# VH-VL binders against Stress-response A/B barrel domain-containing protein DABB1 (DABB1), part 1

Every score and structure here is a prediction.

Target 1, 210 residues: Stress-response A/B barrel domain-containing protein DABB1 (DABB1), of Arabidopsis thaliana (Mouse-ear cress) (q9syd8)
Amino acid sequence: MSSIVEHVVLFKLNDDDVDSGKINSMVNGINELVNLDQVLHLYCGSIHRLITTTASDFTHVLHSRYRSKEDLNAYAIHPDHVRVVKESESIREDIMAVDWIAEQAPEALAPPLGSIGKITLLKLKENVMEEAKLEIMEVMKEKFEGIDQITVGENFSPGRSKDFSIGSISYFRDLGEIEAVDDQMKLQNDKIRDYVDDTIVVEFNVPSSS
Below, numbering starts at 1 at the first letter of every chain, in headers, positions and changes, except where a header shows other numbers; antibody chains are not in Kabat numbers.
F, E and O stand for the ipSAE by ESMFold2-Fast, ESMFold2 and OpenDDE, each averaged over both directions (binder to target, target to binder). V2 = 0.75 x the mean of E and O + 0.25 x the DockQ between their complexes.
Where letters were taken out, [cut] stands.
Atom coordinates printed by the task and the answers are left out, and those that the model quotes come from them; centres of patches stay.

## First folded at step 13 (VH-VL)

Design p3
Fold by ESMFold2, look of step 13:
Structure p3 (fold): chain C 210 residues (1-210), chain A 124 residues (1-124), chain B 107 residues (1-107)
Amino acid sequence: as target 1 above (210 residues)
Amino acid sequence: QITLKESGPTLVKPKQTLTLTCTFSGFSLSTSGVGVGWIRQPPGKALEWLAVIYWDDDKLYSPSLKSRLTITKDTSKNQVVLTMTNMDPVDTATYYCAHRTYYYESGTYLFDYWGQGTLVTVSS
Amino acid sequence: EIVLTQSPGTLSLSPGERATLSCRASQSVSSSYLAWYQQKPGQAPRLLIYGASSRATGIPDRFSGSGSGTDFTLTISRLEPEDFAVYYCQQYSRSFTFGGGTKVEIK
């Protein structure tokens, strides 16, 4: 019922030897970090759909949740995490991260298996004031029918964000629910586009079972 | 706080093997996320990375030089040793060792602290 | 494989002037993996900028970095006497390569 920290990382992974298994090793290694005491939720997987005009063609996404910035920091420097980063250096061609505080945590911290995650990241124009940022985030918080949960916030970690300053994540029961809101999402985008220089949209599947 | 110092011969004959030692303080190679690398700089030319060894004994070598390089560590002594075989006059350079560590603000590993370097001359 | 070409080779300027140093990559490199180093005469290199634009600890704000793709820039807004040195760019995505350097010298 309290606030949480959202952590989103996008990776461009490229393995010169497709038989090496290094991408799978990284993804599995990251997903095992869900067992760390600091982590409330963590999932890493391939991107199902990417909409961006940036030069980078991101291939994988990480979404994780923490009680506080202190717990996010402890995760980041944890020995198990720094080993996964070292072992995957040879396949990581690009990386970006956006972190925000969700003032009200979703009731379920882990989304249902089989759900679809959608991340939207915004890069704002230089002249956007704090009042406008609040308005943008209020527009983005709008919960359409089909959205299971949504959080929105202003990035507090500028070093890896490539100047993207607002992030959101929402989860849908299935792909049909995402398609049902397409027109509403276009209207939402129209309301804010005068403030926005660039947008990254990432959709990914939460596995049903293995 | 973090300091590194290179030591070894300053003059080597062609075809001999060079052995350089990096002695460091202010950090330990027992610490997860830490490594020590070697970089060289021929007189008046660009820096060239040679090798790195990490806390878990994982090693990386420059592809163009890997057949000639061996890197090892002694964590108890805070030392890293680089061996380079079959020295040639073109290998004349200042050799640096450098601390490599994970920067959580960037999510990447960086070479942040370097030794003062030692000039190794290979007779012409 | 990735070659970094720095220009100019030498930049002759006076204290107080603005310096602009270029680093070009032979193929696109992520800005997240682009660094700049300063090397003063007789000294070890020092990390200035990482991630193309982030200043390392203790680096004054007169140093700034920018760029993406194949073109990256280090800017020194107002040269101080201690800034006359050689500057190197480095990429560290999947491998480690350094540029040839730009010497900033007093005119």
Scores: ipSAE 0.572, ipTM 0.806, lowest interface PAE 2.1, mean pLDDT 89
Fold by OpenDDE, look of step 13:
Structure p3 (fold): chain C 210 residues (1-210), chain A 124 residues (1-124), chain B 107 residues (1-107)
Amino acid sequence: as target 1 above (210 residues)
Amino acid sequence: QITLKESGPTLVKPKQTLTLTCTFSGFSLSTSGVGVGWIRQPPGKALEWLAVIYWDDDKLYSPSLKSRLTITKDTSKNQVVLTMTNMDPVDTATYYCAHRTYYYESGTYLFDYWGQGTLVTVSS
Amino acid sequence: EIVLTQSPGTLSLSPGERATLSCRASQSVSSSYLAWYQQKPGQAPRLLIYGASSRATGIPDRFSGSGSGTDFTLTISRLEPEDFAVYYCQQYSRSFTFGGGTKVEIK
């Protein structure tokens, strides 16, 4: 199977002083970007659950997939995309992005409807060797029962990632399946704990209908 | 090569309206992802953002000065105009216009090219 | 409104020395939305750093930016004669506000 580019964006929208309609408009605008030729998959929505070792107030998540870095770049500078970015200018407060190459594309480019997406971002400690990074990613690639698909990779966009260098995204069939593997995931985290400085975990719901 | 140049009166009386024009070259305000903004700097003081206008006529204003500011564009002339009402000596400053564009590496818009500025003095 | 406080107000150094400039925000600012500008006398500001740590086009590598949250730093590793100027930090998370500036002057 061919490689695929994963694009993850976490951002915080100010809902205190902003019309909820504006937020919805922005989210809808982002989701319309799925229609671009460069985009294989794209979803933007509210974060359901945010777990972090440090304070973070991200409210929304975007996950999209591309055939190549070139397509990602074309997407980034596309008029529709830059417009959406501009429109968010008045309501955005925080943003980060992590991009990685999945060596093996999932069987389905789009996640199952009604599934739960889980994003894990790792900020590694200083002086972590390349060999250790590879090991970390291998550990993270473990596909537990209930996981429909999982990809892991090293970030190639350091300018936007806030020093997070490893990214993973998995989709579960349902919330129950996530809960079922909690202990296993804890064990997994324990294996790489010594290398990790900070972690962001995001869970979000994929709509049941497109 | 992107260039911007500010023009307008260099002396304004209190309570009068200031009208400044930014004439630019090397880019077009018909291009998606392009904007032009105004920033001022009182003598010996810090910079203060005033307003920005984008290719699609979307506009942003400084919250504190919004009621006094109007920004417009003439794409065909490569000009952006800023008006500021009820001028006061405290508004004495060098006024800059600047090019704003999307930086995909950063994921946001930036002021990357600036005019040389024009000093506007408000005095009776 | 996010207030940026720069320190020190004036930094007197000699060519070849290291300069460290601080920018403190009144509230947390995304590193993605923090920039640094250089302004020489009689000139417009020039973009140096964006996204807290990314150098703008044409900016030499002796300039570097770092920081997160409320504390950001501009570092000039080895001052060149042309580097003596006023430096401003700017946030563009909420509106666009600038710090008060740090003047780097020759000792």
Scores: ipSAE 0.770, ipTM 0.889, lowest interface PAE 0.7, mean pLDDT 94
Fold by OpenDDE, last read:
Structure p3 (fold): chain C 210 residues (1-210), chain A 124 residues (1-124), chain B 107 residues (1-107)
Amino acid sequence: as target 1 above (210 residues)
Amino acid sequence: QITLKESGPTLVKPKQTLTLTCTFSGFSLSTSGVGVGWIRQPPGKALEWLAVIYWDDDKLYSPSLKSRLTITKDTSKNQVVLTMTNMDPVDTATYYCAHRTYYYESGTYLFDYWGQGTLVTVSS
Amino acid sequence: EIVLTQSPGTLSLSPGERATLSCRASQSVSSSYLAWYQQKPGQAPRLLIYGASSRATGIPDRFSGSGSGTDFTLTISRLEPEDFAVYYCQQYSRSFTFGGGTKVEIK
């Protein structure tokens, strides 16, 4: 299976100051980008759960997949994407993005409808060696029972990631499956704790229908 | 070559409305990914963004000044107009218009070319 | 809003010296959304650095930008006479705000 590019964007939108209509329009506009030829998968929606130690709050998440960095770049300069970026300026309070290569593409490029996505971003401490990074990612790649798919990788877009350097995304069939692996995930976190400065964990629901 | 030039009154009275026109060349405001914005700078002070208008007539205003600002474009004339109501001496500043465009490397828009600015003094 | 604090307010240096300018954000800002401008007396601002570290077209190599999170730096490796000006940082993450500026003046 060929590698794919994972693209994650976190948004903080001001719900108090912005018309809900504008937010919805933006989200819909983003989701329409899934129709671009360069896009293998794309979903944007509200964050259901956010866990972070020191990072900013986020309200919305975008996850998309591409065949290559070239396709990601083509996506980035596409007029529809350029328009959406502009539209986001009026409502966003914060934004970050993390991109990584998944060496092995999941069997299904689009996550299951009705599934739950979980994104984990790690900001590593200073002077973490390359070998340690590899170990961290190896630990994070563990596929627990209930995980439909998981990818982990090192961020190759440091200019947008607020120093978060490792990303992972997993999809679960349901919330129960996430809860079932809580203890295992805690143990996993313990293994890499000494290398981690900050963590962002995002959970979001994938709609049951398009 | 991109050029912008601000024009309008250089003196306005308190409570009056300021109307400034930006005339530009070297680009079209019909081009996707292009905008024109206004930024002001009081004498000896920092820069303050006011408004921006894009190719598709989308507009964005400074939150603090939104109620006083209106930005419009005439693409055929290569002009953008800014109006600011209820002017006060505190609004005395050099007003700049600037070209705004998408930078693909950064994934965001930037003000990359500026007019020379026009000094507007608000005084009775 | 995001507040950018620049330091020092004034930097007095001689030609040939290294200049280091700081810009601190009130909250974390992605590097892609941080820019630097140069403004000479009586002139409009000129885009200098974008994406925190990318030089705009025509900008000499002696100018460099760095930083992430809340702390950003503009460095002029060797000051030329024409480099004495006011420098502003700007963020594009939430609306568009500028720092208070750092004046680089001749010693």
Scores: ipSAE 0.844, ipTM 0.924, lowest interface PAE 0.5, mean pLDDT 94
Fold by ESMFold2, last read:
Structure p3 (fold): chain C 210 residues (1-210), chain A 124 residues (1-124), chain B 107 residues (1-107)
Amino acid sequence: as target 1 above (210 residues)
Amino acid sequence: QITLKESGPTLVKPKQTLTLTCTFSGFSLSTSGVGVGWIRQPPGKALEWLAVIYWDDDKLYSPSLKSRLTITKDTSKNQVVLTMTNMDPVDTATYYCAHRTYYYESGTYLFDYWGQGTLVTVSS
Amino acid sequence: EIVLTQSPGTLSLSPGERATLSCRASQSVSSSYLAWYQQKPGQAPRLLIYGASSRATGIPDRFSGSGSGTDFTLTISRLEPEDFAVYYCQQYSRSFTFGGGTKVEIK
């Protein structure tokens, strides 16, 4: 498996009846899908920190991994998946998805327990050329000390991405490691700022127990 | 090719119960991710969703009309039945049934194929 | 409850012209849950656009959708004779709400 498919979904979940347990039921139902043959890795949980200018207050994140686009499609139409989607329709206020190919799979497909995940999604300015997209992705995939793994890629699912076209996911050992690279990330952002219309940054905790 | 056809009375008196049948082909209500819904359109007015039933017999009803509606299915006959009680002249509308399915390209459920509709007039 | 207001009520145009139809929501609606339907006289509605901007199967490239927040647009880049119809927007996040429609008619 030299390459994998990354699947990232952001949800804005809203349950007017907080005693219904529907948010927890959805999150648990999604996490059980890790048991499907098509899925290499899957985690759904609350967003710890969201940085965005879109004003959409996403509350939950899904990150999952597949061997191929065909396996992602098989997951999407799997009876267990379509049932979870139907059962959670009443609480899904907003949703977006970004999918990319990571040309080099990380050694550990499931990040270590207790890791902090960081997703960065970019919406590029109109008329950004393919060569510039490659330059942007080369800048973004630079692995700073403290990053356990990182993948970056161009979205291949334009219908769900709200025009966000580049995605990345990194895992860190803890929050201190994220803070330690803040200045380096500011410099990274400065290098690509002129190409970017909008950014979504999501940080989330991988629990110590699943 | 997915097709749906509504059948039932075209004239109903006030306070009577309306029963409409949707007969469909080209899909099965045993298939995961599939449902059939009912939508009506009063003359010159907006479309209004009434109810949906899914393959696993899960049902949703319009909150404002829930006390008057019952939706059931017979998967072996490819039929869905809507019953609406206490009909009133304001319920005069064209009633449509529609196929509801999960679209993996969007990650959402949609009403994609509709029947031709049947006009139900409620008049004394 | 969310209300979708479509404008104009009627749009009178000639074949070959560009049509721009507006759907405004009473509160923010996710673009992922917005659809457009076409309905010709005496016929069932037909799904055109889902997720605000994705064309349904068999829908010509001249139909496009856009928008976010409270403002959504259906564009028909060059009207064909078969495009003169009524168009409805729908939101389907947590509930099902349809707009009042815009009639596109021959000038």
Scores: ipSAE 0.747, ipTM 0.878, lowest interface PAE 1.2, mean pLDDT 90

Design p3
Fold by OpenDDE, fold request of step 15:
Structure p3 (fold): chain C 210 residues (1-210), chain A 124 residues (1-124), chain B 107 residues (1-107)
Amino acid sequence: as target 1 above (210 residues)
Amino acid sequence: QITLKESGPTLVKPKQTLTLTCTFSGFSLSTSGVGVGWIRQPPGKALEWLAVIYWDDDKLYSPSLKSRLTITKDTSKNQVVLTMTNMDPVDTATYYCAHRTYYYESGTYLFDYWGQGTLVTVSS
Amino acid sequence: EIVLTQSPGTLSLSPGERATLSCRASQSVSSSYLAWYQQKPGQAPRLLIYGASSRATGIPDRFSGSGSGTDFTLTISRLEPEDFAVYYCQQYSRSFTFGGGTKVEIK
């Protein structure tokens, strides 16, 4: 498989008004969607760490992968998906989503069990040229030591992305590697700083067992 | 293509029960991701959501009016019925039924098509 | 309950002018869960904008929505005669509530 579609959703749930049971039910319902034929990978869970400049708070994250935009569309209107969306209406407060095409699919479509996922979303300043966007994405594609897989792409769902236009997701195979690349990532961020208006960074744990 | 039409009494006495029927075409309540809701609007005032029913018979009600409202569907007839008990002159309004469906770009369901509405006057 | 306050209550303008309508929420609302409706006299509301900035099917590009958090805006870049109506914002983050509406009337 040469390319895949990355789908990232960030949720803020009404935890003040909703019990943990309802939240767990929603999360489980979402995770069951992994069984759909259109879905290559899907995981929904709590956010471990959220770093943001000005964006809203989020409590949960969903990451899923598809063969194509067509499969994503089929997923979107699938009875099981629309049911889960409906059922979550009573407990969701804030939501955003970013979709991009990864030109190079990772070797493993599912991340390693027990790994750490890291999502980076960039809101670019106004009037950033296309050439600059390409440069930004090239900079972001650098695969540091400890990263099992990484994809970067431009968002093609602007209506849901709160003006965030570039997305990246990486998985660290070893939990101890998450901090090892901090300095390198800082340098990376310095390279693109002049183009960036806002940033969202999300870290989450992939369960050790399915 | 999608059309909805409200029907029922246009005059109700205080303390009586209002029963309105929404008859629709262009869609089916057997389709996953589809719902029908009711919204009312007093003369010259803003809109107020009342209730919604989905394809799987899931129902939601306005918290403030929940005790007075019942929403049901007859999928075979393409109809949704709303009952509201203990009507009062303050409940005088145009009552609308509306189609509700999932929008990916929104990430949730929307009321995207509405009936023409029916004016219900509550008076002695 | 999330309360939406629209301003101004009435906006008097002439055809060809720019209209700017405000919708303020009592608490933060996801842009994904903010919509605008147009209602003409004697007619049902029509979905205009959803997700704060997405135009519904058939809506001309002179209509645009923007905003985030508690402040949202509907803009009509150049008013057409058929645009004189009442406009409502709606949130569906928590339950479903509407603003009080802004009447755009002919000057």
Scores: ipSAE 0.891, ipTM 0.940, lowest interface PAE 0.5, mean pLDDT 95
Fold by ESMFold2, fold request of step 15:
Structure p3 (fold): chain C 210 residues (1-210), chain A 124 residues (1-124), chain B 107 residues (1-107)
Amino acid sequence: as target 1 above (210 residues)
Amino acid sequence: QITLKESGPTLVKPKQTLTLTCTFSGFSLSTSGVGVGWIRQPPGKALEWLAVIYWDDDKLYSPSLKSRLTITKDTSKNQVVLTMTNMDPVDTATYYCAHRTYYYESGTYLFDYWGQGTLVTVSS
Amino acid sequence: EIVLTQSPGTLSLSPGERATLSCRASQSVSSSYLAWYQQKPGQAPRLLIYGASSRATGIPDRFSGSGSGTDFTLTISRLEPEDFAVYYCQQYSRSFTFGGGTKVEIK
């Protein structure tokens, strides 16, 4: 398919009853949703590294992919999904979501086992014009050697994004490949920093056995 | 249009059991992502959540009142029933039932449509 | 154990004036889980705002919400006659807590 919808959710999960197993139940319940017809790819897991200046210490991440906004909506209201949300209400302390369209789907919709995912979310300064947003996204989607896949886009779900309006997700085969691009990522950040009010960076591991 | 209406006794004596019925239309409790909750408001005081029942029969109760509350549903009659035991004058309040649903736009459940409420006075 | 304190208790204003209603939490509350309700005399509460700043369906754009942390605000930019009511804030993360209300009355 030539385009896909990217869905990213960050959760702050807090279980006052540490023996309840509710966090594991939520994570497992969400990961089972990969079996829905609407879902092209889905993974939920613990955040390995979070870089943010916000007060919220997000603990878990969801990344999923859909053929269209209609399929994302169908996933969201699917009986199995709304049951997981209901059953996990008591542990959800904070939540945000960023959704965008990737105009060209990656060749592999599911990243390789053992991949490292990196999500970058940007909150732009007030009155950043459309031309600057396009420039920012062109800079962000540059594919360095070591990046297995990358998509970038403007958020289309403003009610959940906490004013973060640009999202990016990249996958690397391992930690060494993330380290190899570190200097290039610093240069990339320098190119756009005059437009940016705040940044969230999330790194997470895709299990080897999946 | 979603509508809810509370019915039951308006005067109850201390120690008696209150039974309230919520009759609704415009939605079904067979629909995934739907529930009905009960909230009360003592005169001149804050709203207080009591209980909720979901389409799959899952139930949640206010922790401080859990031992006194029972919530049940009859999907075919479009009704939800709240039972509260051992009533006391401090339980005098307007009792509301409310539609609970998942909002895709927020990724959360919300109480969006409420009944007009019924005043229950506990006095002898 | 979260307490929501609304102020002022009563706000006496004329149609056309701007109303600013405060909701202060005893500890930090996620803006994603903050709602506002309107209740007119003898009527059901009506959901106005969810997620601190998102208007519910059919709510006029003169209603706006903002805030984060412990401080949240409902603003009515130009009061209409039908806006004279009691307004409640609510947090709904992991529990359900309501504020005591602010009555907006005609002067």
Scores: ipSAE 0.771, ipTM 0.885, lowest interface PAE 1.1, mean pLDDT 90
Fold by ESMFold2, fold request of step 15:
Structure p3 (fold): chain C 210 residues (1-210), chain A 124 residues (1-124), chain B 107 residues (1-107)
Amino acid sequence: as target 1 above (210 residues)
Amino acid sequence: QITLKESGPTLVKPKQTLTLTCTFSGFSLSTSGVGVGWIRQPPGKALEWLAVIYWDDDKLYSPSLKSRLTITKDTSKNQVVLTMTNMDPVDTATYYCAHRTYYYESGTYLFDYWGQGTLVTVSS
Amino acid sequence: EIVLTQSPGTLSLSPGERATLSCRASQSVSSSYLAWYQQKPGQAPRLLIYGASSRATGIPDRFSGSGSGTDFTLTISRLEPEDFAVYYCQQYSRSFTFGGGTKVEIK
């Protein structure tokens, strides 16, 4: 299994009745989908830190992994998934999704417990050519000391991505490791900035235990 | 392939109860991720959503009309029924039923296919 | 409550011209929950655009949608005779709201 499909969804959840428990019910319902045969990895949780130039203040993130686009589609139409979506319609104020193929699957498909996930989504300027996209993704693939794993790819689901076309996900052992690479990440961002129209960066915590 | 057709009385007197049936084909209301909704359009006015029923029998109603509406389904007959009590001339409208389904392409549920509609006139 | 205001009320145009229809929301609406419908006289509404910019099945590429926040646009790049109709926007995040419509009529 040399490649995998990455699936990232950002949600803005808003519950008019905070006593209803609908946000918790949605998050728990989504996380139980990790048990589906099609799913290699899945986590949904609160966004710890969001850096965005968009107007939407996303509150929750889903990251999941599949062997193929066919398995992602089977997840999407699975009875348990579509029920969670229906039951949470009243709290879903905004959504977006970015899907890509990671050419090389990470050694561990599920990140270490207690790690920090970091997602970066790029919206490119309209005149960016394919060779420039390859350069951007090659720059983004660079692993720094402290990064446990990283995948990068071009989105294949344009209807859900709000025109964000490149995604990456990295996992770090803890927040200290993210801080340790801050200058290197600024340099990485400087290398690609002239191609980029907009960026979303999401950080979230992988629980230390169930 | 997906088709829906509304049926029921075209003339109703004030205070009577309206019962409309949506008969559909090309999909099943036993399929997860599927629902049928009702929307009306008074002559010359905007569309107004009334109710929806989902495959698992979950139901939602327009808040302003909820006390007057009942939606039910018979999955074996491919039918959804809307009942609206205490009809008034202001309720004169074309009533549509519509297929509701989850679109992976957007990550949302949508009303994608509608019936041709049936005009219901409320008059003495 | 979200209110959708469509403008203009009527567009009088000739075949071959570009039509631009506006839908303005009273508060921000997610583009992921914005749809456009076409309704011809005596017919059911037809879904044209969902997610603000995605064409529904069978919709010609002369129809396009765009926008975010409070301002959304439906564009018909070259009007055909069959495109003269009323167009409605709808938001469907957490509730269902339709705009008042824009009539596109032959000049």
Scores: ipSAE 0.730, ipTM 0.869, lowest interface PAE 1.2, mean pLDDT 90
Fold by ESMFold2, fold request of step 15:
Structure p3 (fold): chain C 210 residues (1-210), chain A 124 residues (1-124), chain B 107 residues (1-107)
Amino acid sequence: as target 1 above (210 residues)
Amino acid sequence: QITLKESGPTLVKPKQTLTLTCTFSGFSLSTSGVGVGWIRQPPGKALEWLAVIYWDDDKLYSPSLKSRLTITKDTSKNQVVLTMTNMDPVDTATYYCAHRTYYYESGTYLFDYWGQGTLVTVSS
Amino acid sequence: EIVLTQSPGTLSLSPGERATLSCRASQSVSSSYLAWYQQKPGQAPRLLIYGASSRATGIPDRFSGSGSGTDFTLTISRLEPEDFAVYYCQQYSRSFTFGGGTKVEIK
């Protein structure tokens, strides 16, 4: 079992010129970066459901995986990546990123086609001690029937995270599987609620075909 | 060490065309993720962005001034040139060129190193 | 268009005091796209803070930034004589907008 680096980016994209095609160009350009040697998995797409109290209406999500922090850094400065960032400057209204190490990589680094991704980001209260952070992450790691894979970790990139310090990503086979665990997820949320200052939950669809 | 220096006329008559050259060292405009921009500061007033050119020759202009501005580069000479037409006394300002680069730490482009600036006065 | 309003216009303080500079946006601005610059007389602006709270390379720990939404703050925890300057905030999401500046005068 090997570790991986999880990279999650949330974008609020706004295109003043509805006919420009810039949002599609950015999304396509980012998804082409899956072909870089450093990248184990990468998907960028629209957010299907967003639950947040921040009033930031994030519209798109990127999830990608790397063997190491070195490979994540190499991706970030890669000529193809910095070109996509430059070409999309005019539509990027808001951005945040959360990065963590998953100590045990999932069996399948790319989730099955048609999967539903669910990202949960936590901003903890100021007085939360390190022991409580470990407890929170152990609660979040629980894998219910229907969850294809899950990773959880503490953010290591604080300059981009808007003070969100814990991240998780789960994949479900379909919408039915995510709905089937609703009660269990509510109980999970109740266990950690007293430690949490703010939460962002993102759900997105992995396309069934190209 | 990154350095930039602006050069050009210090006095221009109304309706004339201003041409400013930014000569830089310590980086190449052939490097992916790099650009050079122009920003001006009228005496006693806020900074105002004018234009930027990137390594791949992509260009952006201030919307209010776009019809008057042209930015070009000569990568072999380490130079960027700004042309501004139809100068008016309100255009009297210190004109700066600045290095623009992608910052991995933020995931954004920033203007991090600036030239010392050149004062351009448009006669009244 | 986004307008950045800085206050106070002038802040007169002695070395060792804490300086708090305000930048208010006419509409919400992402903290990921908020920067602060220092400009000393006769010099180019110097990048201090990017992403609302991240210090640029070589910037001393006494400078810190915070804020979100429409309200952003630059703090100098213990003012030193070399900190006499004008400070500008800037937003750089989709466009480039600078605030009008706050002049810090050392008494």
Scores: ipSAE 0.763, ipTM 0.880, lowest interface PAE 1.1, mean pLDDT 90

